# Designs tried in a protein design chat: VH-VL binders against UPF0179 protein Maeo_1037. Part 35

Target 1, 145 residues: UPF0179 protein Maeo_1037, of Methanococcus aeolicus (a6uvu3)
Amino acid sequence: MDKRITLIGSKIAKTGNEFIYCGVLEECSECRFKKICHDGLIVGKRYRIVSVRSAKHPCIAYGDGVKVIEVEPSNNFTILIESKKALEGLTLSHSDIQCNNILCKYYNLCHSEGMPEKYKIMELHEKIKCPKGNSLIKATVSTIN
Short names: E, the ipSAE of ESMFold2; O, the ipSAE of OpenDDE; V2, 0.75 times the mean of E and O plus 0.25 times the DockQ between their complexes.

## First folded at step 21 (VH-VL; framework fv_nezutatug)

Design i6 (from y5 with heavy chain S103D G104A; at its last look DockQ between E and O 0.65; V2 from the best seeds 0.00; counts 0 for: pae E 3.7 > 2)
Fold by OpenDDE, look of step 21:
Structure i6 (fold): chain C 145 residues (1-145), chain A 122 residues (1-122), chain B 107 residues (1-107)
Amino acid sequence: as target 1 above (145 residues)
Amino acid sequence: QVQLQESGPGLVKPSQTLSLTCTVSGYSISEGYYWHWIRQHPGKGLEWIGSIYHTGSTDYNPSLKSLVTISADTSKNQFSLKLSSVTAADTAVYYCARVDWEDAYGDYFDYWGQGTTVTVSS
Amino acid sequence: DIQMTQSPSSVSASVGDRVTITCKASQGISSWVAWYQQKPGKAPEPLIYYASTLESGVPSRFSGSGSGTDFTLTISSLQPEDFATYYCQQANDFPWTFGQGTKLEIK
């Protein structure tokens, strides 16, 4: 589909793994592989690794070296949304749940990274009992473009 | 234009070490790319032997790893193959070839040497 | 190791024919497949890389397709100079491996 080639740390280069592309590091600015690593990716976007090549390349930013991978943008996300907004088929603009409790087991679902600006609620799951009293529901959402 | 040329003895006795050199012209091996050795036994298909990257990192076919050494001499713009303890099974046409690593989509043997025949015989 | 099973081993065809050669990988290798043409006494020459990208200078009658495990090289209209042996090759994992070859002969 919309496959892109890039490089990633060898230890995390596994098919099925996902990552958020965070942009070019200063130490990468003069790297000869800068084009491969960076040109095809969008900052803040979540990608899923769909294939991994075994060959390793030295990387000054990654001590264990990097591997060539094929990635696709992640289209489906599991997140927590406010119950009042929870309706299957509804399109919403993304906003994180306002909470600073980083120790909460639901923190990542409330503050999911790499989310599109807008998404469609595909499936609703169980309601979540928020320790702070927020009325939340688990949902599978999909990017609309 | 890039050119690769194999050189070395065409006859090697059993148990001896086969030694070949690939001379590259039109491109500096220190600038990048994978540099590979491939062989073809008479009437057979192609077998990858191993490669060396411009950084000096090597990869070898596990079937030959214990017997193969690939090295590079950037001052001469050459890379070499040594295969120890040869037998008749090592009789083949030996090719050196280039692979563009920096072009992720171009990971194929884009340039080949003409090949050099090596016969293992008493 | 990844095995590349190439078929057929040989094929007889006539000028103008459509010829298809297939290569099956023992495991998923995405699109990291190249095709080569080899004539007697000569080194292989690249035809296709990344499964479907035509190498510069290669006639458009050659095409490649496939992804995952099944790959195909097609010659849409065979020309006299196309009679040769063809090989697929995977570059997904070391050791890089080739198909056993397909000898294309004149009928």
Scores: ipSAE 0.400, ipTM 0.801, lowest interface PAE 1.4, mean pLDDT 92
Fold by ESMFold2, look of step 21:
Structure i6 (fold): chain C 145 residues (1-145), chain A 122 residues (1-122), chain B 107 residues (1-107)
Amino acid sequence: as target 1 above (145 residues)
Amino acid sequence: QVQLQESGPGLVKPSQTLSLTCTVSGYSISEGYYWHWIRQHPGKGLEWIGSIYHTGSTDYNPSLKSLVTISADTSKNQFSLKLSSVTAADTAVYYCARVDWEDAYGDYFDYWGQGTTVTVSS
Amino acid sequence: DIQMTQSPSSVSASVGDRVTITCKASQGISSWVAWYQQKPGKAPEPLIYYASTLESGVPSRFSGSGSGTDFTLTISSLQPEDFATYYCQQANDFPWTFGQGTKLEIK
């Protein structure tokens, strides 16, 4: 568990939120906080916010300022997969569940952001009752790399 | 090295406004640090009063917010505390302090003034 | 507001003793805790930040530990200059709050 202290926009600084680090913005090249914001983060990697300090600090890139957060790499994801594909230890190619119901309470588990092209099933959890009738099971998956 | 010095009256009457000034030397308050007031009550622990960033942004302890004003004068390298409508409960030692969150990652007070005793009494 | 509760309120010890002071937060604060030493007539001085990181110039006999709600300050071999009052402070959530202090007295 490689915790990292960094800064993120105050509006998205909530415990449990995840983000993909996309690199240093051009306007940040002269920022006095550049080191704290960016050192130790890997472009393209997903991070999970595990704590948020309430203090808000000024930032040119974020009009509502930034907050200090602790993050960990998010190497394991919870998603919904079709029950017939669900076997611990299998490696699957990523495929979104075909469903456009953005109001579904499971939508984000069916359409997870930042999924790699391939993943390995680490753990199976409970089946859920899909409103559309799909046979889906919660799974913890891991990146292949 | 950074040095903080509090100044102001040691005795204030109830219902008056307490005014304190912190003079900073060895560093400019304009260099992006947060400047704080903290007090210590007789027989009790420490209480954070509030802070100011040199550009004028302030945060105050909600328990004091209606009564407290913190301001900065960058030309004098000073920041000040005003606490209105004081009572005997405001008797305390008052400290000014600095936070440099870039190295400490938090609101940890790395430099403190020596403190000034304020007594609120008729 | 996050309440920080220190224990004990006072402790009597001899030079060379090991002393442990605890601080409990009323809610989870990760590792956002600092410790201060205060001698009579003087301002508090920082010892530890982020639960366990020693401030520069602080002797290695001081150590801090904990995460979440329970934190400790330990002095492994007490020295004459360590007799003082110690405070914890949380820096997780506004407003910043302090423990009520622990007075370390010479026996």
Scores: ipSAE 0.349, ipTM 0.708, lowest interface PAE 3.7, mean pLDDT 83
ESMFold2 (binder alone), look of step 21: mean pLDDT 90; pTM 0.935

## First folded at step 22 (VH-VL; framework fv_nezutatug)

Design o1 (from i3 with light chain A91D; at its last look DockQ between E and O 0.72; V2 from the best seeds 0.00; counts 0 for: pae E 3.0 > 2)
Fold by ESMFold2, look of step 22:
Structure o1 (fold): chain C 145 residues (1-145), chain A 122 residues (1-122), chain B 107 residues (1-107)
Amino acid sequence: as target 1 above (145 residues)
Amino acid sequence: QVQLQESGPGLVKPSQTLSLTCTVSGYSISEGYYWHWIRQHPGKGLEWIGSIYYTGSTDYNPSLKSLVTISADTSKNQFSLKLSSVTAADTAVYYCARVDWESGYGDYFDYWGQGTTVTVSS
Amino acid sequence: DIQMTQSPSSVSASVGDRVTITCKASQGISSWVAWYQQKPGKAPEPLIYYASTLESGVPSRFSGSGSGTDFTLTISSLQPEDFATYYCQQDNDFPWTFGQGTKLEIK
């Protein structure tokens, strides 16, 4: 579909891995490969690696080098949302679950990085037992706009 | 315009070392791109031998790794191939070539030398 | 190593014919395939990279297609200068490997 070619550190260059593009590092400002490494990616957007070329290239930011990858936007996320708001097809404004427990096994699903301001609920899955007693359901959501 | 030209002896005796040089013009080999050796056996297909990157790092075809050395001389803008302990099986046309992965984001060979024929015989 | 198998080994064709050459990879390689033309006594010249992108200066009668394991090179209307040997090459996984070639000659 909407594949893009970029570079990523060799250690994380595996098919199926996802990452959030965070922009150009200061140390890369004079890199001859800055365009291929960064152009065409949107800051804050999540991407999924769909293929990896095995060749390694030197990189000032990665001591183990980088590999050429093909990526596509990851439009669907798995998150936890309040069960009472959870209807398939519903569009919601994103709000973080109010919880400070960074040691919780569900923390990353409650505080997903790279979430857009609005999302559409595509599928509902199982309810989970929140240690704080919140009524939460696991959902697949899709980005809007 | 980038140009590549192979040079070296056309006849080598068995068990000796084959030495070839690629002279590059129109671009400095230390400033970018990836520089390769490829050979073509009589009546057969192409075989990638190895490369030297602009950083000085080398990669070799695993089937040849113990026999092959690729090096660069930036002062002469040349890179070279040494293949030790040659046999009749090493008789081939040898090409030097360039990869500019920035254009296609891959390792396809955009410039080739004209090729030099090397015969291994006693 | 990824094996690249070309078919056919030889094609006999006339000027104006449409010719299709197939290349199969021994494993999935996405679109990381290049095609080369080689005339007798000359070095190979690039035609296509990334399965379908024409190299600069290559006539539009050449086209490439495919992804995964199956790739094709097509010449839509054969010209006299197109009689040559054609090679595919994969650049997905190290070491780089070539197909055995397809010789295109005048019928």
Scores: ipSAE 0.404, ipTM 0.728, lowest interface PAE 3.0, mean pLDDT 84
Fold by OpenDDE, look of step 22:
Structure o1 (fold): chain C 145 residues (1-145), chain A 122 residues (1-122), chain B 107 residues (1-107)
Amino acid sequence: as target 1 above (145 residues)
Amino acid sequence: QVQLQESGPGLVKPSQTLSLTCTVSGYSISEGYYWHWIRQHPGKGLEWIGSIYYTGSTDYNPSLKSLVTISADTSKNQFSLKLSSVTAADTAVYYCARVDWESGYGDYFDYWGQGTTVTVSS
Amino acid sequence: DIQMTQSPSSVSASVGDRVTITCKASQGISSWVAWYQQKPGKAPEPLIYYASTLESGVPSRFSGSGSGTDFTLTISSLQPEDFATYYCQQDNDFPWTFGQGTKLEIK
């Protein structure tokens, strides 16, 4: 639907992969490919790769080259939410689970990047045994348009 | 105005090496895009042979990989094709072409040479 | 390799006719398809790229459509100069492959 074309490092150019666009690098400021790489993407937004072309192109930022990809904004996210807030169909304002344990296997689910300000809980999954004792549940949430 | 022109011998004996050169004018091959060889057997369709960047990075058709070498000379604004151990099956019109990929949407052969006929015969 | 099955292999039509050529990919290739026109003794010339984008200078009577596996080239009203051989081509995966061609002949 809302497809964008961009370039990404060849090693991470896989259909289904997601990435957060972080903006233009210093190396890219004068690059002839700046337009294709950057103009269609929004900083901080998460994108899903929906198509990958096999051709590998030279890039000054990626030593292994880049591939042309089609991407779509991610509309669904898997995150951890507090159990007391967990209700399918409920709309919530996003807030990270406050935790400083970056080594926790759930850290990224508790601190998901590229999240919209508000989302709707679409599906609840299993409860997560938080090492710090937080009552958390895995949920699929969708962007509210 | 971008132009491509193939050059090389039109007749090659079996088991010998076919050598062609594509001379590009109106655009420096070192400035962008990437450059391809395609051939067309008489009365047949088109077959992609391979490609090269100015960096020297190449891609080849797996069916021809063991026999094909593509190289580039940026100082002459040329890139070349070598096909070893040719047979009658390699008789074809050989085209060099430019591929636009840099716009993302324009991923196609946008400029072609006029083609050069190569006949493999004793 | 990705196969591009083009149909029909030949078609006879008259000036003013609407003609549709189809190309079916053996697997999903998004919109990474181009169409070319080739006249006898000449190199192919691009018509359409990215499935539906008209190449600069190409008459608007040419159009392309499709995504995934099924692609079509349409000439809305044939002109005398349109009688030629047409090829589809995929650039999704190496090796890049062409359809076997469609020869458009005058009826």
Scores: ipSAE 0.769, ipTM 0.909, lowest interface PAE 0.6, mean pLDDT 94
ESMFold2 (binder alone), look of step 22: mean pLDDT 89; pTM 0.915

Design o2 (from i3 with heavy chain T55Y; at its last look DockQ between E and O 0.63; V2 from the best seeds 0.00; counts 0 for: pae E 2.3 > 2)
Fold by OpenDDE, look of step 22:
Structure o2 (fold): chain C 145 residues (1-145), chain A 122 residues (1-122), chain B 107 residues (1-107)
Amino acid sequence: as target 1 above (145 residues)
Amino acid sequence: QVQLQESGPGLVKPSQTLSLTCTVSGYSISEGYYWHWIRQHPGKGLEWIGSIYYYGSTDYNPSLKSLVTISADTSKNQFSLKLSSVTAADTAVYYCARVDWESGYGDYFDYWGQGTTVTVSS
Amino acid sequence: DIQMTQSPSSVSASVGDRVTITCKASQGISSWVAWYQQKPGKAPEPLIYYASTLESGVPSRFSGSGSGTDFTLTISSLQPEDFATYYCQQANDFPWTFGQGTKLEIK
C-alpha cells in the first residue's frame, strides 16, 4: 500500500503503535540519516507501525537508538463526536471537541491529532460520561480518500 | 570502491582462540554502516556470527555469544573477530561483510570479503 | 530464531530455463529478505534486497517477490554463468539467518 520506511526510537518501535510525525528536529538538520528519517513522512500525519526490524542503530536524538520500521498512514481513527452528529455512514468535517481540560482521560479522543479534514463514521461505540456534561459518543472514523 | 579483506591464521588448535581481522578500504568504518562476520562450514550454509558499529556496540548470535568477541579499531579501519575454545565445528570459511542499513531497505550484505579458511585441527 | 526454509535443496536445469527458488520464513518478516548467489570458492554476492529490489549490476533476468512468510527468487532465462548456489537471508530479527541454500546445476 502506502508503506514508508523510516526510523523511530527503539523504545516506541512496536508493531501496531501509532505516532504523529512532527517534522525535522534541529539536531536532525545535518544528520546523515535525515533522508531515511524524514523524506517519506508528512508533518502532522498519523502513522501506524506495520513492521519493526530488531537491529538498533545510533541516533543523536534518541539516546537508546533507533530501529527501522515500516509505516502506513493511519486510515482509521477512534474519536469522540457529538451525539447529535453520530450516524454511521455519515461524512463529517473534523472539529475538535471544545474543551480545555487537558487532565481529562478523554482529552486525546476529543482532540485527536493527525485527523483528516473529513472522515466517514464507520462504527459507533458507547456513549461516554463527559465530566462537563457534553453529549459525546465514541466512534471509529475513516479517512475519506 | 569498498573492499573488505580477512586476515589471520588459517590453522588453530582445539581449545585455542581463533582471531581474525577484517581490513576495510575505500570506506571509513567510522563514517557509518555496521560490520559483520559470517562463516560457512565446508559444504554447508551460511551462519551469521555477529556485528559491530565503529563505536563498539555489538550484536552476537546467541548460539555463539559466550565465545565470540568482536571489536573495532577505527585508526586502522579494521574490525576483528575472536572465537574462544574452538572445536572442529568451528572449521569454516570466515567472511567479513558490510551492511547498508542507512537506506532503510538494507540490512543485507552488500560488500563481502573474499573469505578466509580457518581449520581447527590438532 | 527465525528459520528460513529454502526449497528445493538442488535443481537441475538447462540454459534458457525458467528457475524458481522459494524461501519460507517461520514467521512474518515483512520484506526484509535478501538473496545471494555464491559460486564455488567465492564469497556470496547480493542479488536482491528488500524482497524484490534488484542489486545494482545484477541482470534483469533475476527477480524477487514475496512478503510476509513466502519469498521467491526467479531466473527468467537461465544463463551459463547462473549455475551456482543461492541463499535467502532474513534480517528482520536477530540472529540473522540464511536459508539452507539451493544448488543450481546444469542438466
Scores: ipSAE 0.731, ipTM 0.884, lowest interface PAE 0.6, mean pLDDT 94
Fold by ESMFold2, look of step 22:
Structure o2 (fold): chain C 145 residues (1-145), chain A 122 residues (1-122), chain B 107 residues (1-107)
Amino acid sequence: as target 1 above (145 residues)
Amino acid sequence: QVQLQESGPGLVKPSQTLSLTCTVSGYSISEGYYWHWIRQHPGKGLEWIGSIYYYGSTDYNPSLKSLVTISADTSKNQFSLKLSSVTAADTAVYYCARVDWESGYGDYFDYWGQGTTVTVSS
Amino acid sequence: DIQMTQSPSSVSASVGDRVTITCKASQGISSWVAWYQQKPGKAPEPLIYYASTLESGVPSRFSGSGSGTDFTLTISSLQPEDFATYYCQQANDFPWTFGQGTKLEIK
């Protein structure tokens, strides 16, 4: 019942991919697909792509066009957390990693948009090599509230 | 009320170019998204030929793409099909159609013309 | 190209009967299936889109179901105006493709 239909850039339109809906862009105000892209999505909410139609459609925000997708809300997130805090089953209050390196390939995992105030660690994955030397581990976390 | 109506010759000789026009009434073609041509062969199923997008870009069935041209004339509220080098295999009823992007996400044809029969013979 | 295979190719039925028509896609297409009714001398008319959503003005005796590769159109109590040919169509990928049709005849 939570499944919704929208459009997303063709390069990222792959089953299993996730995104955070950030709202209507100013470029989209004149777009004929505006209603189709945006109705039924909640700003800040995370969605998982569950199916993709193959046809491409023009979009000013995505140079290679967009595809129609089916999505569902996702309550599980993949983030980076300090290795010393990382214990499966532990509930933590969200605290952003102190780093302003916007060019870092891990930036979005360190500063994940749409993170809840509290989360439970569900699964630990690999450690990553932080360019700043932080001891970070990739984790799947679940919302509590 | 949106209405689509096909027009053009009913008889075309082999190797000639088939030209059909769809006239749209009750709706501006520049307000739509995609406008389509579909044909139905005698005693056989339906075949999508191609479409034209409201800004002029086209998509064609790969089986026909070197032979087909779809164009639009917004001042006449019309779009047209040109199929070159026709053979007897192109004998069919030809329909023009519109997709619904509001309720369906371009996934079905909500308005069809009445169809025009085209016979390719000497 | 995605093949859409309808069965049966024809069915003979009486007014009041329940009729089921199936359509099978050659690959997964989620719910991107539409159904059309075509009467002799007329264009196809849409009945159902997105596998199960009735087009506006279509009687509630028509219903659709299925996802993935297997789809069904059901007429719960056949009326005289329902004798026609029915087509399924996939919209998952270009080219759009149609089933071969199912002719529903009066018994």
Scores: ipSAE 0.502, ipTM 0.767, lowest interface PAE 2.3, mean pLDDT 85
ESMFold2 (binder alone), look of step 22: mean pLDDT 89; pTM 0.925

Design o3 (from i4 with light chain A91D; at its last look DockQ between E and O 0.84; V2 from the best seeds 0.00; counts 0 for: pae E 3.0 > 2)
Fold by OpenDDE, look of step 22:
Structure o3 (fold): chain C 145 residues (1-145), chain A 122 residues (1-122), chain B 107 residues (1-107)
Amino acid sequence: as target 1 above (145 residues)
Amino acid sequence: QVQLQESGPGLVKPSQTLSLTCTVSGYSISEGYYWHWIRQHPGKGLEWIGSIYHYGSTDYNPSLKSLVTISADTSKNQFSLKLSSVTAADTAVYYCARVDWESGYGDYFDYWGQGTTVTVSS
Amino acid sequence: DIQMTQSPSSVSASVGDRVTITCKASQGISSWVAWYQQKPGKAPEPLIYYASTLESGVPSRFSGSGSGTDFTLTISSLQPEDFATYYCQQDNDFPWTFGQGTKLEIK
């Protein structure tokens, strides 16, 4: 499998949680733990926590400390897609929904980070009422890889 | 070469406080890692007591938490165990050990002291 | 607390034998299991960590496997120096806990 070991802030270290790895922070560049924290992760990729160890360790970046976790790349994503494109089994090239309303409760579903270039629609869910009138449907999609 | 060595009295009276010290050589505890105490009752298995980082943060076995204090002295490259109100049940071989948490893969006891026998008796 | 149920408690074997020791965790602990060998009057020595990774200097006849709740230590061909007591240990959750131990005796 694609399991990786890394460290993450203790407060967000929960099995099932997902995060986007954003790269090495400046304060981490000279950290002795840089290898375990960063070498196994790819910038821009979404990871799911599959295991969490209870021990809390010191970290200069996280005041509450960090925990050792096992992570896997996320293969499934929940996103909003245009209704006209929504067909189970269909492969699509990813593109964000064109909307700049960052206060919308669906913004993250319309602009999901860490998405692959192409994905397959696995399951269609409910249509959503877009405040701007866009015809959108919630879908579970998987990486083509 | 990393070495750990336990020291302290081998005999403690009931209700008194057991005090042990682990002296580390070949590595400065101030540089990192995770330092632990484990004990083994005669003829029995192993019991984790607690741990400490060089900066003083500790974790204890809940079964012993109210009676255990672990401390570190970086100037002496030592960390210590105090167990109060001891009984015959606390008679055991006491080990100090190091854990390499920093590798992520290896949160195991990679280096152990030879152990010191502590007998609780009147 | 996470219980590590180790079996068997004792086993008699001969030099050259294949020996298997198992450890079952009371809950899923991924691969956060280590194995130790302890000889009389000595401190435990690490054999395996992260369920299957061999500690440096440990003979290749030792191997570990398992994930989740069931873990196994295997000695492919028992050597005279392998007669000892073996322990599994989990470090997934505090308090860290050990199996009851398996005493490997010469038949």
Scores: ipSAE 0.718, ipTM 0.882, lowest interface PAE 0.6, mean pLDDT 94
Fold by ESMFold2, look of step 22:
Structure o3 (fold): chain C 145 residues (1-145), chain A 122 residues (1-122), chain B 107 residues (1-107)
Amino acid sequence: as target 1 above (145 residues)
Amino acid sequence: QVQLQESGPGLVKPSQTLSLTCTVSGYSISEGYYWHWIRQHPGKGLEWIGSIYHYGSTDYNPSLKSLVTISADTSKNQFSLKLSSVTAADTAVYYCARVDWESGYGDYFDYWGQGTTVTVSS
Amino acid sequence: DIQMTQSPSSVSASVGDRVTITCKASQGISSWVAWYQQKPGKAPEPLIYYASTLESGVPSRFSGSGSGTDFTLTISSLQPEDFATYYCQQDNDFPWTFGQGTKLEIK
């Protein structure tokens, strides 16, 4: 099983929330609880909170304290891909969507953080109306390497 | 080797304030731990009362919150319980206990005192 | 408050027997359960935390299992020193709560 125990700021410690682990902060270098906060987590990896203990503990990095959480890796993403390439079960190499409209309501689905070079299509959803005219479909994908 | 020992009066009258002290030896209470009071009474079994972190932050059982104060005296390596307005329902064996959550395994009580019996009676 | 319900409330067993004690939480608590042994006139002592992890110095004949709402303490081969009262405790949500206890007696 891939569950890990860690600590996170009490304000974001909610089941279902996700975060990207960014490494040890400088203010945490001498913290007595450094091991539980950071041990077993991989820099750059996305994690999903699967349980939260209600006890709040003091922390120098979080003014409202921290809570103990259980996390698991989150490998599933929702992204937009070209409709002509989209079949459930296929593995695709990541290809950039050519669009720089940061005001687009789909921007984050076209430019998802943390995407590997390859992914597997787990589920296809609705096509969207791209303002630039691209033929795109929303998909849930899973990382494979 | 951590040892905890409760002290205080064994008999308290109804409506008075119960005061207990836990003396810790073999470890400084000012180091990274939560310090707790738990009671065990003939009618209800084990009940968590509250805790204090060594820097003064406290948590109390909501059923007792308006009646309970937990404090620490690091110079004496002690922490204390005050429970106001006691009734016969507060008759119990009172334990002090420690939790070491730095291992990430939650709030289970790894060291307990020997317990002190408190009777609330006229 | 999360209610912890133990069963059975008592059990008679012989040295060498396998004994199982269960604890049920009133809501999901993941694996945040601890188990304690209490001998007469003594404070409880920890056995198991996080559902299945043995506390240091606890004999390997003790084991814990479960997740969610249903938890089990097992003693694989009873020894004379194991006759005591056993409690489960949840540490998922405040207030921390205990089961009512299971008394294990020699027969």
Scores: ipSAE 0.413, ipTM 0.725, lowest interface PAE 3.0, mean pLDDT 84
ESMFold2 (binder alone), look of step 22: mean pLDDT 89; pTM 0.915

